# VHH binders against Dopamine receptor-interacting protein 1 (Dorip1), part 12

Target 1, 310 residues: Dopamine receptor-interacting protein 1 (Dorip1), of Mus musculus (Mouse) (q4kl13)
Amino acid sequence: MKTLFEEIKASIKNNYNQDRSFWRPVLPWGGVFTIKAGRKAVSCTPLYVEIRLKNTCTIDGFLMLLYVILNENESFPRELSLHFGREFVDCFLYLMDTYSFTTVKLLWIWDKMEKQQYKSEVHKASLVIDLFGNEHDNFTKNLENLMSTIQGSYCSNWHCPTRVQEDQQRTISINPPQEIPHGNLIRLAVDELFCSKIELCEERGCGGLREFSQRVFCHGAPPFVVLNMQHWKPEDLAYVPYYLDLSDHKYLLEGATLFNKEEHHYSAAFQIDGHWMHYDGLRNVNLILLNKPPEFLLLSSLVYIRATEK
Below, E stands for the ipSAE of ESMFold2; O stands for the ipSAE of OpenDDE; V2 stands for 0.75 times the mean of E and O plus 0.25 times the DockQ between their complexes.

## First folded at step 4 (VHH)

Design a09 (from s09 with E101R L102S L103F; framework vhh_surovatamig_d1; at its last look DockQ between E and O 0.60; V2 from the best seeds 0.00; counts 0 for: pae O 14.1 > 2)
Fold by ESMFold2, look of step 5:
Formats: C-alpha cells, sequence, structure tokens
Structure a09 (fold): chain B 310 residues (1-310), chain A 119 residues (1-119)
C-alpha cells in the first residue's frame, strides 16, 4: 500500500490547477475516538464511550513535521528510535499511513506527555482531553534529550570562584542580538549560543577573560533540531538562513511552526523535495502547496534537519 | 565523523613517566575544549584533566595534580597528557574526549590506550 508521504509527493507532482481538493485532510484539528463496546480500560472499566480531543494545534504542526522528517532519510527512523523508542516510531508511522489521526495524537499524549501537561475530564460519557497551551509545553519539552547541549567555559584568572563552568541547555532558544542589528540575525544568535568565544569574565571583581568551548550535543548531532524563536519580532526575521552549522554539523531548513496570537492557533510550513507546503489543521484544505517559500512573519519555531553526506 | 586516536600507553614501573597523545579529526579542533578520562579495570569512567580551546586554561582531578600535565597543539590537531610519578592507581585505559569534564554529556571518545603501572 501507498504511504501518506507517497500520496503527498504524488499530489505535489500532479498539481494542475488551483483546485487541490483531491487531498484528504491530514491531522485535522481535534479529533474523536470511539471506544468499542465490551472492552476494558487498562486499570478499570471505562466510564466513557469516546475520547474527544480539543485544541490539538499545539502538537499538530510538529506531528506533521515529525512525519515528514521520518520519511526524509532512510536512516532517520532508526536514529530517532534511540530517542523516541522503536515501538513509538513504528506505531507513529503506521497510524499516520493509515490515516488514524486521532489515534496518533493519543499516542503522543499517552506515550510522551506527562499527565500534568494537559487537562482531562469525563463529561457525559466522553473523556475530554484539552491541549490548550503552547507548543513547548505540549511537544518540544518532550524532545529535551534529543536537543540537549552543553558548553564549557574557562576563566583565565585561576582565582575566579567559577573558573570552570558548564552550561547545559535542554532546548535551543536563541535571542535576537542587540549589538549587531544588521545581517543574518538568526545566524548571529546561533553563533552566540554555539560558537567558541572569549569574553570578559562576568564575575564581579574577577577581571579575567572567559574562554568558551564550542557547544556540543550531549547525545550526538540529532537528525533534526528545533530553534525556539520566542523573543523574535517579524522585523528581526528578514533573513531566515536555509543553512546552519551546528557543532560542526551541517543543518538545512526543513520547516517552521507559526503562531497567530489573535486566534491562539498554530500552523506549520515545511518542504518536501524543495517544494514548500503549508499545514493548518483548522482548514478544509489543510495541506497546501505554496508557490514560493513562506514568509516567516508569525514564527514560533524553526526546524532544521541534518544534511545527508554521501 | 569525529575521530580520536590515542597512543603512548604501556607498562611502566611506579614512579615512571609516560606521554599520551591523541590525534583528532572530523571537527574544528581549535574550537573545542578537550579532556582526558580514564577507566580503571572494573570501574566507571573518571575525568582526569581538561584544557580550554586555546590551551590557556587547564584543570585536573585532585589525585593527579602536580603529576600530570595536559597540553594541546592546535596546528597538529593533537592533545597530550604528560604523566609523571606514576602510581599503581593510575592503571587504566585512557581516553581523550571532545568536550567538557562532565563526561556523560559528550558523545565521542577514542578507543583508548592502556597504561599499566606495576612492579
Amino acid sequence: as target 1 above (310 residues)
Amino acid sequence: EVQLVESGGGLVQPGGSLRLSCAASGFTFSHYGMSWVRQAPGKGLEWVATISPSGGSTDYVDSVKGRFTISRDNAKKSLYLQMNSLRAEDTAVYYCAKGWRSFPYFDYRGQGTLVTVSS
């Protein structure tokens, strides 16, 4: 059978006119899962006959991106299984390829999220799971082992009370540079976080020079990284780099998540074989081929994949 | 593809000296702090020494201070450990590592070089 990914690629190739209604909706917002009669819950007999998901846009864009990433390179399912678990990766791909979209969201919720990350309540024989919130709390927080980095630093003053320091980060959050407001601000912010450098030591009264090592990935360079763009304004994003060097590994822009503050709604953009697509789970036609790369005016996160070396 | 190749280990008597070398490739050597770690027979990994990217700053575990000297040559992409006044408890496989002294967070070590200190 033809996978969902193969159907999306075929749709890209076969676009003839503006009517793209032939695509089945992918990962529609929310979802309803009906429990068959006569089955028991894991711990006890269930008090509900359906599960209803609300406000799933906080995970939907990243689930779509994860699916694309897992299909981007034959080695990525194996590599990502080290971080997500083999059973999760296999089940995720199967559910996406069989259009079991509410079930794949339940897989994420129950396998990867902690109970305190979401609200759940039984109403009128329905279990309602509400993912209102943000993408970090509901998705990227659960990628912290994948994205963990560490940077060591060394002060030249041997009397410095913090002469040797380690800075461990569980996410990749970059801040707009304030010192150099021109050029590729994202690359500058990435360099500030990752690159080796020498600066005056910030310890009061020290006066030494603090030398920073290049930042490294704690578990090796992952198949993809997510850059949190929480403090970035549209005017700071004139240049989104299509290429980054991270810890001596080449990464290529795969996509982004976007956040509409007025609607409190996430969407995503990503590319397949160089063709940009927009995903929005609330739309009837929720996966749309773009004529050109998207504008990143509402950027929430950037997603980069590790370049394939021959 | 990071590669680290250790050499210079061997059998020495207590009080003797050895110089370990590590050849590095596959990354921009001068941009990273480097460390030596060791694993004694039947024990876990122990951090031994670290050196800053420029070579200007070093640090050592207390048990080797004054006896071991870490150094680097960025032009040769090489890391060194001069080991003097060797003791039986220094017997271990020695590894060079890319990164910081919190060893569990660094992903690559070489295959190691064995140092045996015995009569």
Scores: ipSAE 0.446, ipTM 0.797, lowest interface PAE 2.2, mean pLDDT 84
Fold by OpenDDE, look of step 5:
Structure a09 (fold): chain B 310 residues (1-310), chain A 119 residues (1-119)
Amino acid sequence: as target 1 above (310 residues)
Amino acid sequence: EVQLVESGGGLVQPGGSLRLSCAASGFTFSHYGMSWVRQAPGKGLEWVATISPSGGSTDYVDSVKGRFTISRDNAKKSLYLQMNSLRAEDTAVYYCAKGWRSFPYFDYRGQGTLVTVSS
């Protein structure tokens, strides 16, 4: 994948003497950041980034995430249309492209109020999104069906009441150790979560060995993956893998969300050319380099998007 | 790319036997539970049998218990379904599926092989 710097270079044609600007969506604030770069700026990092914020709630974060997904892969609109309906997706994209973020939010809310659930006949999936109440919970739950995983298991004890068991996990959660040693612990944790394993059937007390299959997404490989990184610290961002191999697909890191437990709001972090950048739209409109871990923040989530199959 | 290719289907008389095979490729076969599902004419997809990754555990739909046996060879990346004492009601397209019994949570399935049980 091209770095932002490479992308900028590609965008700057030799014939243009003027600075060029392009924008990217910003999670989770429902905004965009504009990158301004000229010929002279192509040789240095970090880049100046101006962020425009339209909305600030987790619903906006969801919508922005959706938008990012849709823009990263041409197949995503089709895939999501199976879940949300083509009309919605088209309208959503249009409104997002026109920076009508508030309208998008209203559309989403209105649509949700009118519809009981989104259904995919192809995937036999049902997506119910609660847009009201606890925003944090809602944000997480909003992606539940798309990101839910299943792991089947068999107990070696034939008399085990739950010899055959399905374990469904609605979210991918990784709990860090108290002390993070050197290494890619996040990758290891993810691998552990998805890998087949054999364990003692302790929960059931039958004394058998329970064989777990590799965990798979319930509805096939989703267009994105959000790892719940609750209790992780911002310092742990250093250990975030750039990509994940899940369900025979590669997922690339898009960003992270940080949670301020005191102020009860989210901020976003992005990797740009190997540097973590931080955005907190409640505090400022600029993307700032994270030279040190932000204090009093918790790592809330990592967002990976499925790589485009070429 | 995940590929599942079923074979072994055909016409058989009631009480007869048939062995289905599935050749798998494009994924780590030994890491996944595998299943057989079937679809009878005019009916929906029905789960038939599942086998654990190691092959140490199996499960069946009640209607085929004692008659069908699911097995696998991880070295050959193959899944099998031995069908004995076949009944007319077993007539269906049989699919090899990647995943456990929890329909529709199969990652992939093949094109299927037709099993017709008729006198």
Scores: ipSAE 0.000, ipTM 0.258, lowest interface PAE 14.1, mean pLDDT 66
Fold by ESMFold2-Fast, scan of step 4:
Structure a09 (fold): chain B 310 residues (1-310), chain A 119 residues (1-119)
Amino acid sequence: as target 1 above (310 residues)
Amino acid sequence: EVQLVESGGGLVQPGGSLRLSCAASGFTFSHYGMSWVRQAPGKGLEWVATISPSGGSTDYVDSVKGRFTISRDNAKKSLYLQMNSLRAEDTAVYYCAKGWRSFPYFDYRGQGTLVTVSS
């Protein structure tokens, strides 16, 4: 006679390890890096001998997703080296593979973030770096050149004051359409942002028809995209499309980031074999099967990876 | 894979005419605005002309207005640039590009076709 708990454990084990090597490093919240005083006498006392990281949840989920993405296809390390730099990609993979988690976070902070994006202060003998804030400022803002898009539009009225215009977006932000909820809502919202269309010109007093081009990526189709989800409900996680067509490129669902508003805390979820595997650096169990989205977790971002040939 | 193949360039005397063609494949041509951009020797990319997805709307850089005409055939997935009254300043490599006016983006342009206006 098996207990329900034993059946649940077997299900989690089978879902996590279905004859596939999914041994991935799991980043804990925060970090401590000890700077050993050099074996040299110094005329100046150091300002700090230790670095402490706080509130790293704004980058932890994305660093794990980036590691997964870099391992999905042999071309991705090369393609992402064009954006991040080869030394960054090589160092990132090495640090993740050696479980050097605090160092990989410091690599991101010092190499990819602007110092105005975070707080740093010396407290006693420790440099405290606090990444409290949002995912955009701390992570996705760095992806603006990778994910930048542009859409042109043209009014049929020659006298329209905005006859020809271009809309450049540095990030991909998806808002729910003003329609009743159904299973295609996210796809419809994405299509509204990306698709070609003709609509009545909204310029006051114009009366012309405005034709919109399909939105394009400014620097080519990236190996992955992050969709910033604005004003979506927790239950919408159940209706996330497995794939999206973005500017005639097919993208497959890789994961999501989730936001707990009460705790001001970010976590992530990975799409594995049709199931959501929840990651939270503050939990005793860092990676668990998510069968139902909790009501307190808001959908913050969706991460899609560009589909490749066999 | 997105492919854009330009043709129709060549050597022409001032005041002459040329018609450039661009054959597109690997994307839904009729959904995209298209542009012609050029690069003169020793200079950066310059936008020349743009056309809406339907072909109903066009725009041009001031120096070519009245001389150049952009057009498209969505059934043939082809973009055209009719160039009349050519001047020495029009000497450049001409590129077909996905998108609109401010596109210095190399990822969505073809190999280019050389236009030389000289005696």
Scores: ipSAE 0.527, ipTM 0.822, lowest interface PAE 1.7, mean pLDDT 78
ESMFold2 (binder alone), look of step 5: mean pLDDT 85; pTM 0.867

Design a10 (from s09 with E101K L102T L103Y; framework vhh_surovatamig_d1)
Fold by ESMFold2-Fast, scan of step 4:
Structure a10 (fold): chain B 310 residues (1-310), chain A 119 residues (1-119)
Amino acid sequence: as target 1 above (310 residues)
Amino acid sequence: EVQLVESGGGLVQPGGSLRLSCAASGFTFSHYGMSWVRQAPGKGLEWVATISPSGGSTDYVDSVKGRFTISRDNAKKSLYLQMNSLRAEDTAVYYCAKGWKTYPYFDYRGQGTLVTVSS
């Protein structure tokens, strides 16, 4: 068990009454870090004594979710080391366990993001880093090696111009189906993307039947998946499935990221010990116990972890 | 855990025939398209043939069209490649894959089965 994870569990136990405020062992919005000037730097190299981070909500929810995921099973740190690097995973866990939150964000920014992906401004003694933007550019873009999928399809009409076709997706994007009831809407949308099926070929004038294979992960089943939720209504949050089958692998709901359009602000909700806990870097409280994700916030993404068999 | 076990390779003279088999486990075989891919000595992976989940549709790389036949038995969870009129350039390690033409390295076991075409 890690110190921060134990504090989060204690917060859940103590936050059974949502009217109460508690100490905050979770990532705050932004951050400030002071570093020594590099003695090896030449005179033309900028000297930074202070780094200020702002608008980090695009990564904060995912960093919290990643930390929780890494503590779900002892095999996950090893598996994620294959994709993120062992040094990154070890440093990330150490920094989270020691509440070194600004440093863990800098680890992500400098180790996983390219300089052109974020705005930076230098003042004589300070570097200001602004992560205003979206979750994909700032975080989930680095997951493409984990999330890439491919689906083959085969038309029965030999003369079809797209007879044998492959659909590769670098991320998993889920759109709502048009005629499905709310209670199973997300599962049906996921099945529409992943499951094998036979449909009338969409090619103009073809008239054949197109057989679709089950969609597969290009680099093996990842230890977790992020489903990018596109064009969903707030009320759909009430019906997030706990369990999904993806490419013959069982995945269990870990959490979600949520988007407030009016504030242009991201937050997250995650399941710990069977409870939904809302995390928001702008709030003064640790976590808010929820019976379900708030209906007033848009579902931005869903995060699932691969179930261990035995 | 996906397991694919290839067999049926061997030494054969030019113009000869071989039948490769692949035993699959760890996934719902009938829901996936399957492929055969090969790697000749000193070369990269080359896609050879693919078959739809039902077996109703197939596709082949041009160099093997009319010579090779891909088939499957969903009840036995097995994939086959019948190779006729073999040529020296068909010499390679053959792997079966749970993927398609573009990503032959996905979900195959690294042993494969060796096919040598030589007089």
Scores: ipSAE 0.487, ipTM 0.804, lowest interface PAE 2.0, mean pLDDT 77

Design a11 (from s09 with E101R L102T L103I; framework vhh_surovatamig_d1)
Fold by ESMFold2-Fast, scan of step 4:
Structure a11 (fold): chain B 310 residues (1-310), chain A 119 residues (1-119)
Amino acid sequence: as target 1 above (310 residues)
Amino acid sequence: EVQLVESGGGLVQPGGSLRLSCAASGFTFSHYGMSWVRQAPGKGLEWVATISPSGGSTDYVDSVKGRFTISRDNAKKSLYLQMNSLRAEDTAVYYCAKGWRTIPYFDYRGQGTLVTVSS
């Protein structure tokens, strides 16, 4: 039997030049885990007989992206294990490969999220866990220890009240630049955040030039980065850079997450063999080849992996 | 990949002078602010001085202002610390660091050079 990832790759290969490909559900929205009688017999007093997950679209796309990266990049499992723990990575891969999707989501929730980040309560005989909210709170914020950055700046005016400044960011947030000369707004926005530059000091009454250092990662270059795109336009997906140089480290594009504002629903797009494959846990057909930017879906985030060699 | 190699430390009498050097490789030196950081015996790391990417702006901890001068040569990919009027309190291992007043990155720090100020 093929593993889930080999089945995904075979589907893409068979439909390489198609408008769409039909696939079995990968991570479906939500989930139900039923507690078996044998476990109850060992327990003192069970408060619930099942666990129900809802509104998991805030993590589903990222879990699928991590799974794809873990299978495509030979060095990534080792690198990720240094930060998440080998037991987490091994368990994650086993659960994905065995189609144990509700359990893999519980692994993320219980191992990586803080209890305050989600609503959970026992209702009747079910423990209900609700991940309603946004991707940042439920996924990206939990990676702050990997992706925090800092940038120093220095004003030429020795009388500037903020002459030397540090800008520390716990996650990477990309805002659109005002200039659009090259039609690649994402690269320009990333460079605006990371690159060294000199510009007018914005401090009131200063009149000096402020020199910015290249932004650096606080804990060394992470094995992957998530760029929060603040819901960029659907058209921007067509112009996503295949690689980025972040603080003299090369990163390669793996995928994106997408947001449907009307439905308050997240989906994802995987970069596989130069094609965007759309994943949506709520749809009957949940793996579709994209030939154009999807309508009504905003670019929510981008996921890049660090190249093994610069 | 980032390599920072400090040199120029040694034993010096109080009131003496030393010039520390740092050779950088593995990154685009001219794009980064650089710092000198020191660790006295039995104490934590203390930021000493910072210089902007161009070398046009500098900053110092109060205890070394007027005595120490940080400078850089981007063509040579080198950072310097000229230390004058040295005091016993300046005794420490001095590290070259990629970055500023915050020093959280061991990967952006060199092996260090020992400065001992004593009679």
Scores: ipSAE 0.474, ipTM 0.802, lowest interface PAE 2.3, mean pLDDT 80

Design a12 (from s09 with K98R E101K L102S L103M; framework vhh_surovatamig_d1)
Fold by ESMFold2-Fast, scan of step 4:
Structure a12 (fold): chain B 310 residues (1-310), chain A 119 residues (1-119)
Amino acid sequence: as target 1 above (310 residues)
Amino acid sequence: EVQLVESGGGLVQPGGSLRLSCAASGFTFSHYGMSWVRQAPGKGLEWVATISPSGGSTDYVDSVKGRFTISRDNAKKSLYLQMNSLRAEDTAVYYCARGWKSMPYFDYRGQGTLVTVSS
């Protein structure tokens, strides 16, 4: 009767502690898809009668985030259709809104992943698909064309063998800077990656100055970006910036994916109209309202959404 | 198997103090940020305080800043909450939880310890 997104917003408004509108989990870990046989048995025996998904946490958080992003702005479904395909976007929204969660995961697996990226086998009349691994291989690799960036540079030394260079990055990965922390480490790391700069040319014996242009998106500013966190310790993540300026566009913090190393499990946090939600597919009540914006621990990635006024 | 066991709750008068303790086992305690979360009668879960894995960074909900102090002992695998200048509004079941703000709601928490502030 209502879309999933409308139900989530109603739950937030009604005070989640007293709201029973979510009687079942959203995007529960794993999934089972039962193959519906016709009314009459065919004269052949199928190898499997169901599909069982396991270790889907590598995609579940991002699928939830993608659904929220698609509902944040009327232009985003159209913009993302240019990258994912209109049929994918339309089908994805339909499946989420009809609570067809196992099918939406199969849509991602079959439409966006390559078969060699996951393990599958038939066991006791079930096709078991195992997505154990990491978020990059199972999800963010498919965002490379959306988030690809390029930065040019040129050396002042006329004799430099690499006088003009281009650095193309398919994903946005940030390492903690070696600077003394001021609570703005993530902003500092992002600025180091994107901003224009001049530094000493590193070519052996060159001695020139290399001027780097501002890093720009190869296919225009995307409606959202994913920052892959590299080698960050939890103590380095005391402050996550609410906004970032990327290639002359303002981006606002939408959410994050979180990793529990001991359990090999991913969860996610995200906002809707300034209200923070936590999502974990392993919990019986797997989508809950937070009283305060989270501090992000065991951060796997940060997700920012393009601001409408910049 | 993750286990978090709280202790130190009780009845206290307004203006009084209590120290809560949490014993952790079943995971590498020093690798995780830890939090205290509370649930007041008739209310939902509220994040109270968080501490980084090393203990070098802490954060608190506004209503307890200056009154509560979170600390940890990684060698003893223990988390603490020193509560001073207690108010009736601090009455709640307090849970030891693994993670920062967002994580306590979805990761492990203990059974809780009741703190009643009443005159």
Scores: ipSAE 0.000, ipTM 0.099, lowest interface PAE 21.8, mean pLDDT 79

Design a13 (from s09 with G99T E101R L102E; framework vhh_surovatamig_d1)
Fold by ESMFold2-Fast, scan of step 4:
Structure a13 (fold): chain B 310 residues (1-310), chain A 119 residues (1-119)
Amino acid sequence: as target 1 above (310 residues)
Amino acid sequence: EVQLVESGGGLVQPGGSLRLSCAASGFTFSHYGMSWVRQAPGKGLEWVATISPSGGSTDYVDSVKGRFTISRDNAKKSLYLQMNSLRAEDTAVYYCAKTWRELPYFDYRGQGTLVTVSS
């Protein structure tokens, strides 16, 4: 596999220069922002001269994925500007294109996170910002309005206390069985959530049949979706479907985020030419070919991009 | 164009009080953190206090804790600094500044207002 691995590396490098949609920005863990005095921007010299970011793994993978998504189709920056704001999207793209990785993390923190979600303290001449936590609070919570869905249902029993009901979900959470993973589990779990169905009514003493309509997106099909997983076993990556149908819209697999429970550390994986490339900002070599299921890494999230080709 | 106009400085005796005001224009005041910074004669710029965009969080340099109170009125687009128990070492030109959250720099500061604490 060594020769194939070198060919994949060369492809990534070539696509980086020729087509930005294949560029996988490789963000280092953390970051340092050096403060400089200017006429309209003035340094406060007695306190600190730099900002140091730590535990940024909760946002790093998603920032890399967001950049790829924004470059996948020319309509996506416009569509995502309706959710994130035009100035955020324009600034984000500029900072990523200029390799200003610490500044793009600071942009996310200021524009999209609340002060209470992270710890900050002055240590010597540095302000240290600590993003320790989870991906949902630090990143995917911001996506709730973009990915909200609604499903209607009605019970055949005329006397059912909840005869007509709506179920609105703000996130797409997939809870497949915690059994040995296989290629159908994720697709079956997605279909269980989205497809129309008839089930026995769960209301105590009802005895009716409840008919569920197809689950639909509240604000139209988003440019991408994040499927929240229950930290599935490491081998789950071998069984992730390349294609999903969500509410009659086709979505293609872009990547995943992974969780190391022992180290409380997040990493990511990108689907490139049918192969999984593992990203970890803490490694000396940040991006490597994933030849086998990774030990101690759990599937945290799956990211799919809306297909635009007919 | 961002404009910040400070007022309320003057000569005061040790132990006295002053209230500084800052009128802001040219930006969405409620979206930005605001700070007070000062520069004593012959010394560098010193941060004094910061207030969050909503006013729900404040922070102060140790030498003014318990003596100074920063506040804001987003409807009036105004920032305030209530200074009590003033000391000779508080003598400085005081500037209000628009800030980028926890950044220890200010993307703009006003012209300043002089506070002199002397007998």
Scores: ipSAE 0.006, ipTM 0.267, lowest interface PAE 9.7, mean pLDDT 77

Design a14 (from s09 with G99P E101R L102S; framework vhh_surovatamig_d1)
Fold by ESMFold2-Fast, scan of step 4:
Structure a14 (fold): chain B 310 residues (1-310), chain A 119 residues (1-119)
Amino acid sequence: as target 1 above (310 residues)
Amino acid sequence: EVQLVESGGGLVQPGGSLRLSCAASGFTFSHYGMSWVRQAPGKGLEWVATISPSGGSTDYVDSVKGRFTISRDNAKKSLYLQMNSLRAEDTAVYYCAKPWRSLPYFDYRGQGTLVTVSS
């Protein structure tokens, strides 16, 4: 995936600190990166003079959440450097700190995405990169190694053909029932996934009892977790727990990503002093207090940060 | 420990001016962008203005563009909000806020200073 990645890499290296024209307190939707011409006439005329980003809502909310997470505790940059690479984490923090938002998105595209995951076209001297799609392909699949879990199980029937079994999951997906029992619904769904249990063995003709161990993280407790919520209805935000116990570790609610079906648009929400604050890169005002369930917004994911204190 | 102390609020007539100040301590002030956030009675928090670490870049909510000016003095570790052509709708408690470096998601905000615009 030669041409686009080489061009993006060269643009980041050549113009690292020059993306301040899009300065905002939050990441805006999209972005434009200008390619500077040489001081004299070039021997070859380029096909484009700028890179334009579209439909970046699939990564924007997560980039903001990642920046918040990295600033929550001094150990988190170190821990995440083991996964993302130290140079990525250092560059990410520097670009966010200097309000170089289009460049930070190009860093993500160059370092963490494959060319097949997005469209690129040259239009009117602009290279247009379109990130239309979903959050998993564009962002959260990069977290699989951090968030991998494994659960063992053991059947009481010595003749069971699947007597000892392991279930490894690369993502944490929560699928609560459609009925809403007035709270605790998400916690019960999380406990169903993580806690030890005993059930009838599903093997035909077995008749044994299967004991499931507690689900544990394959690489230790990560500094944050993302729970994939499969686009719950807006009213479900009223039942989001402020903390979860995962694999004997306490996690505190940091935020969520939200999906608007009509607009095919992702936004995010942050937990600040017990209140939901809505972020939308398409709007002029980027933080709005949510004091009621939002209309037309579905819960796409929940983000929790590992607690160091009670 | 981060500490922010606001001052300069008060009662002012419509069309009047007021200047808010914020004294910062407990962090390297010149390395962080700073914001002003307000909360009107019975309303939610509203971001008002942000300034870059060097003071070379500023941003404002549309309703205050051309009327409010955010500025900073890194040597004095102080943040300011000059408010001109004040309207009744500007009545709120104003908070000095330290975002997560570049974000309006605030890790700290001060105790606030009340601005009342009425005749």
Scores: ipSAE 0.000, ipTM 0.166, lowest interface PAE 16.5, mean pLDDT 76

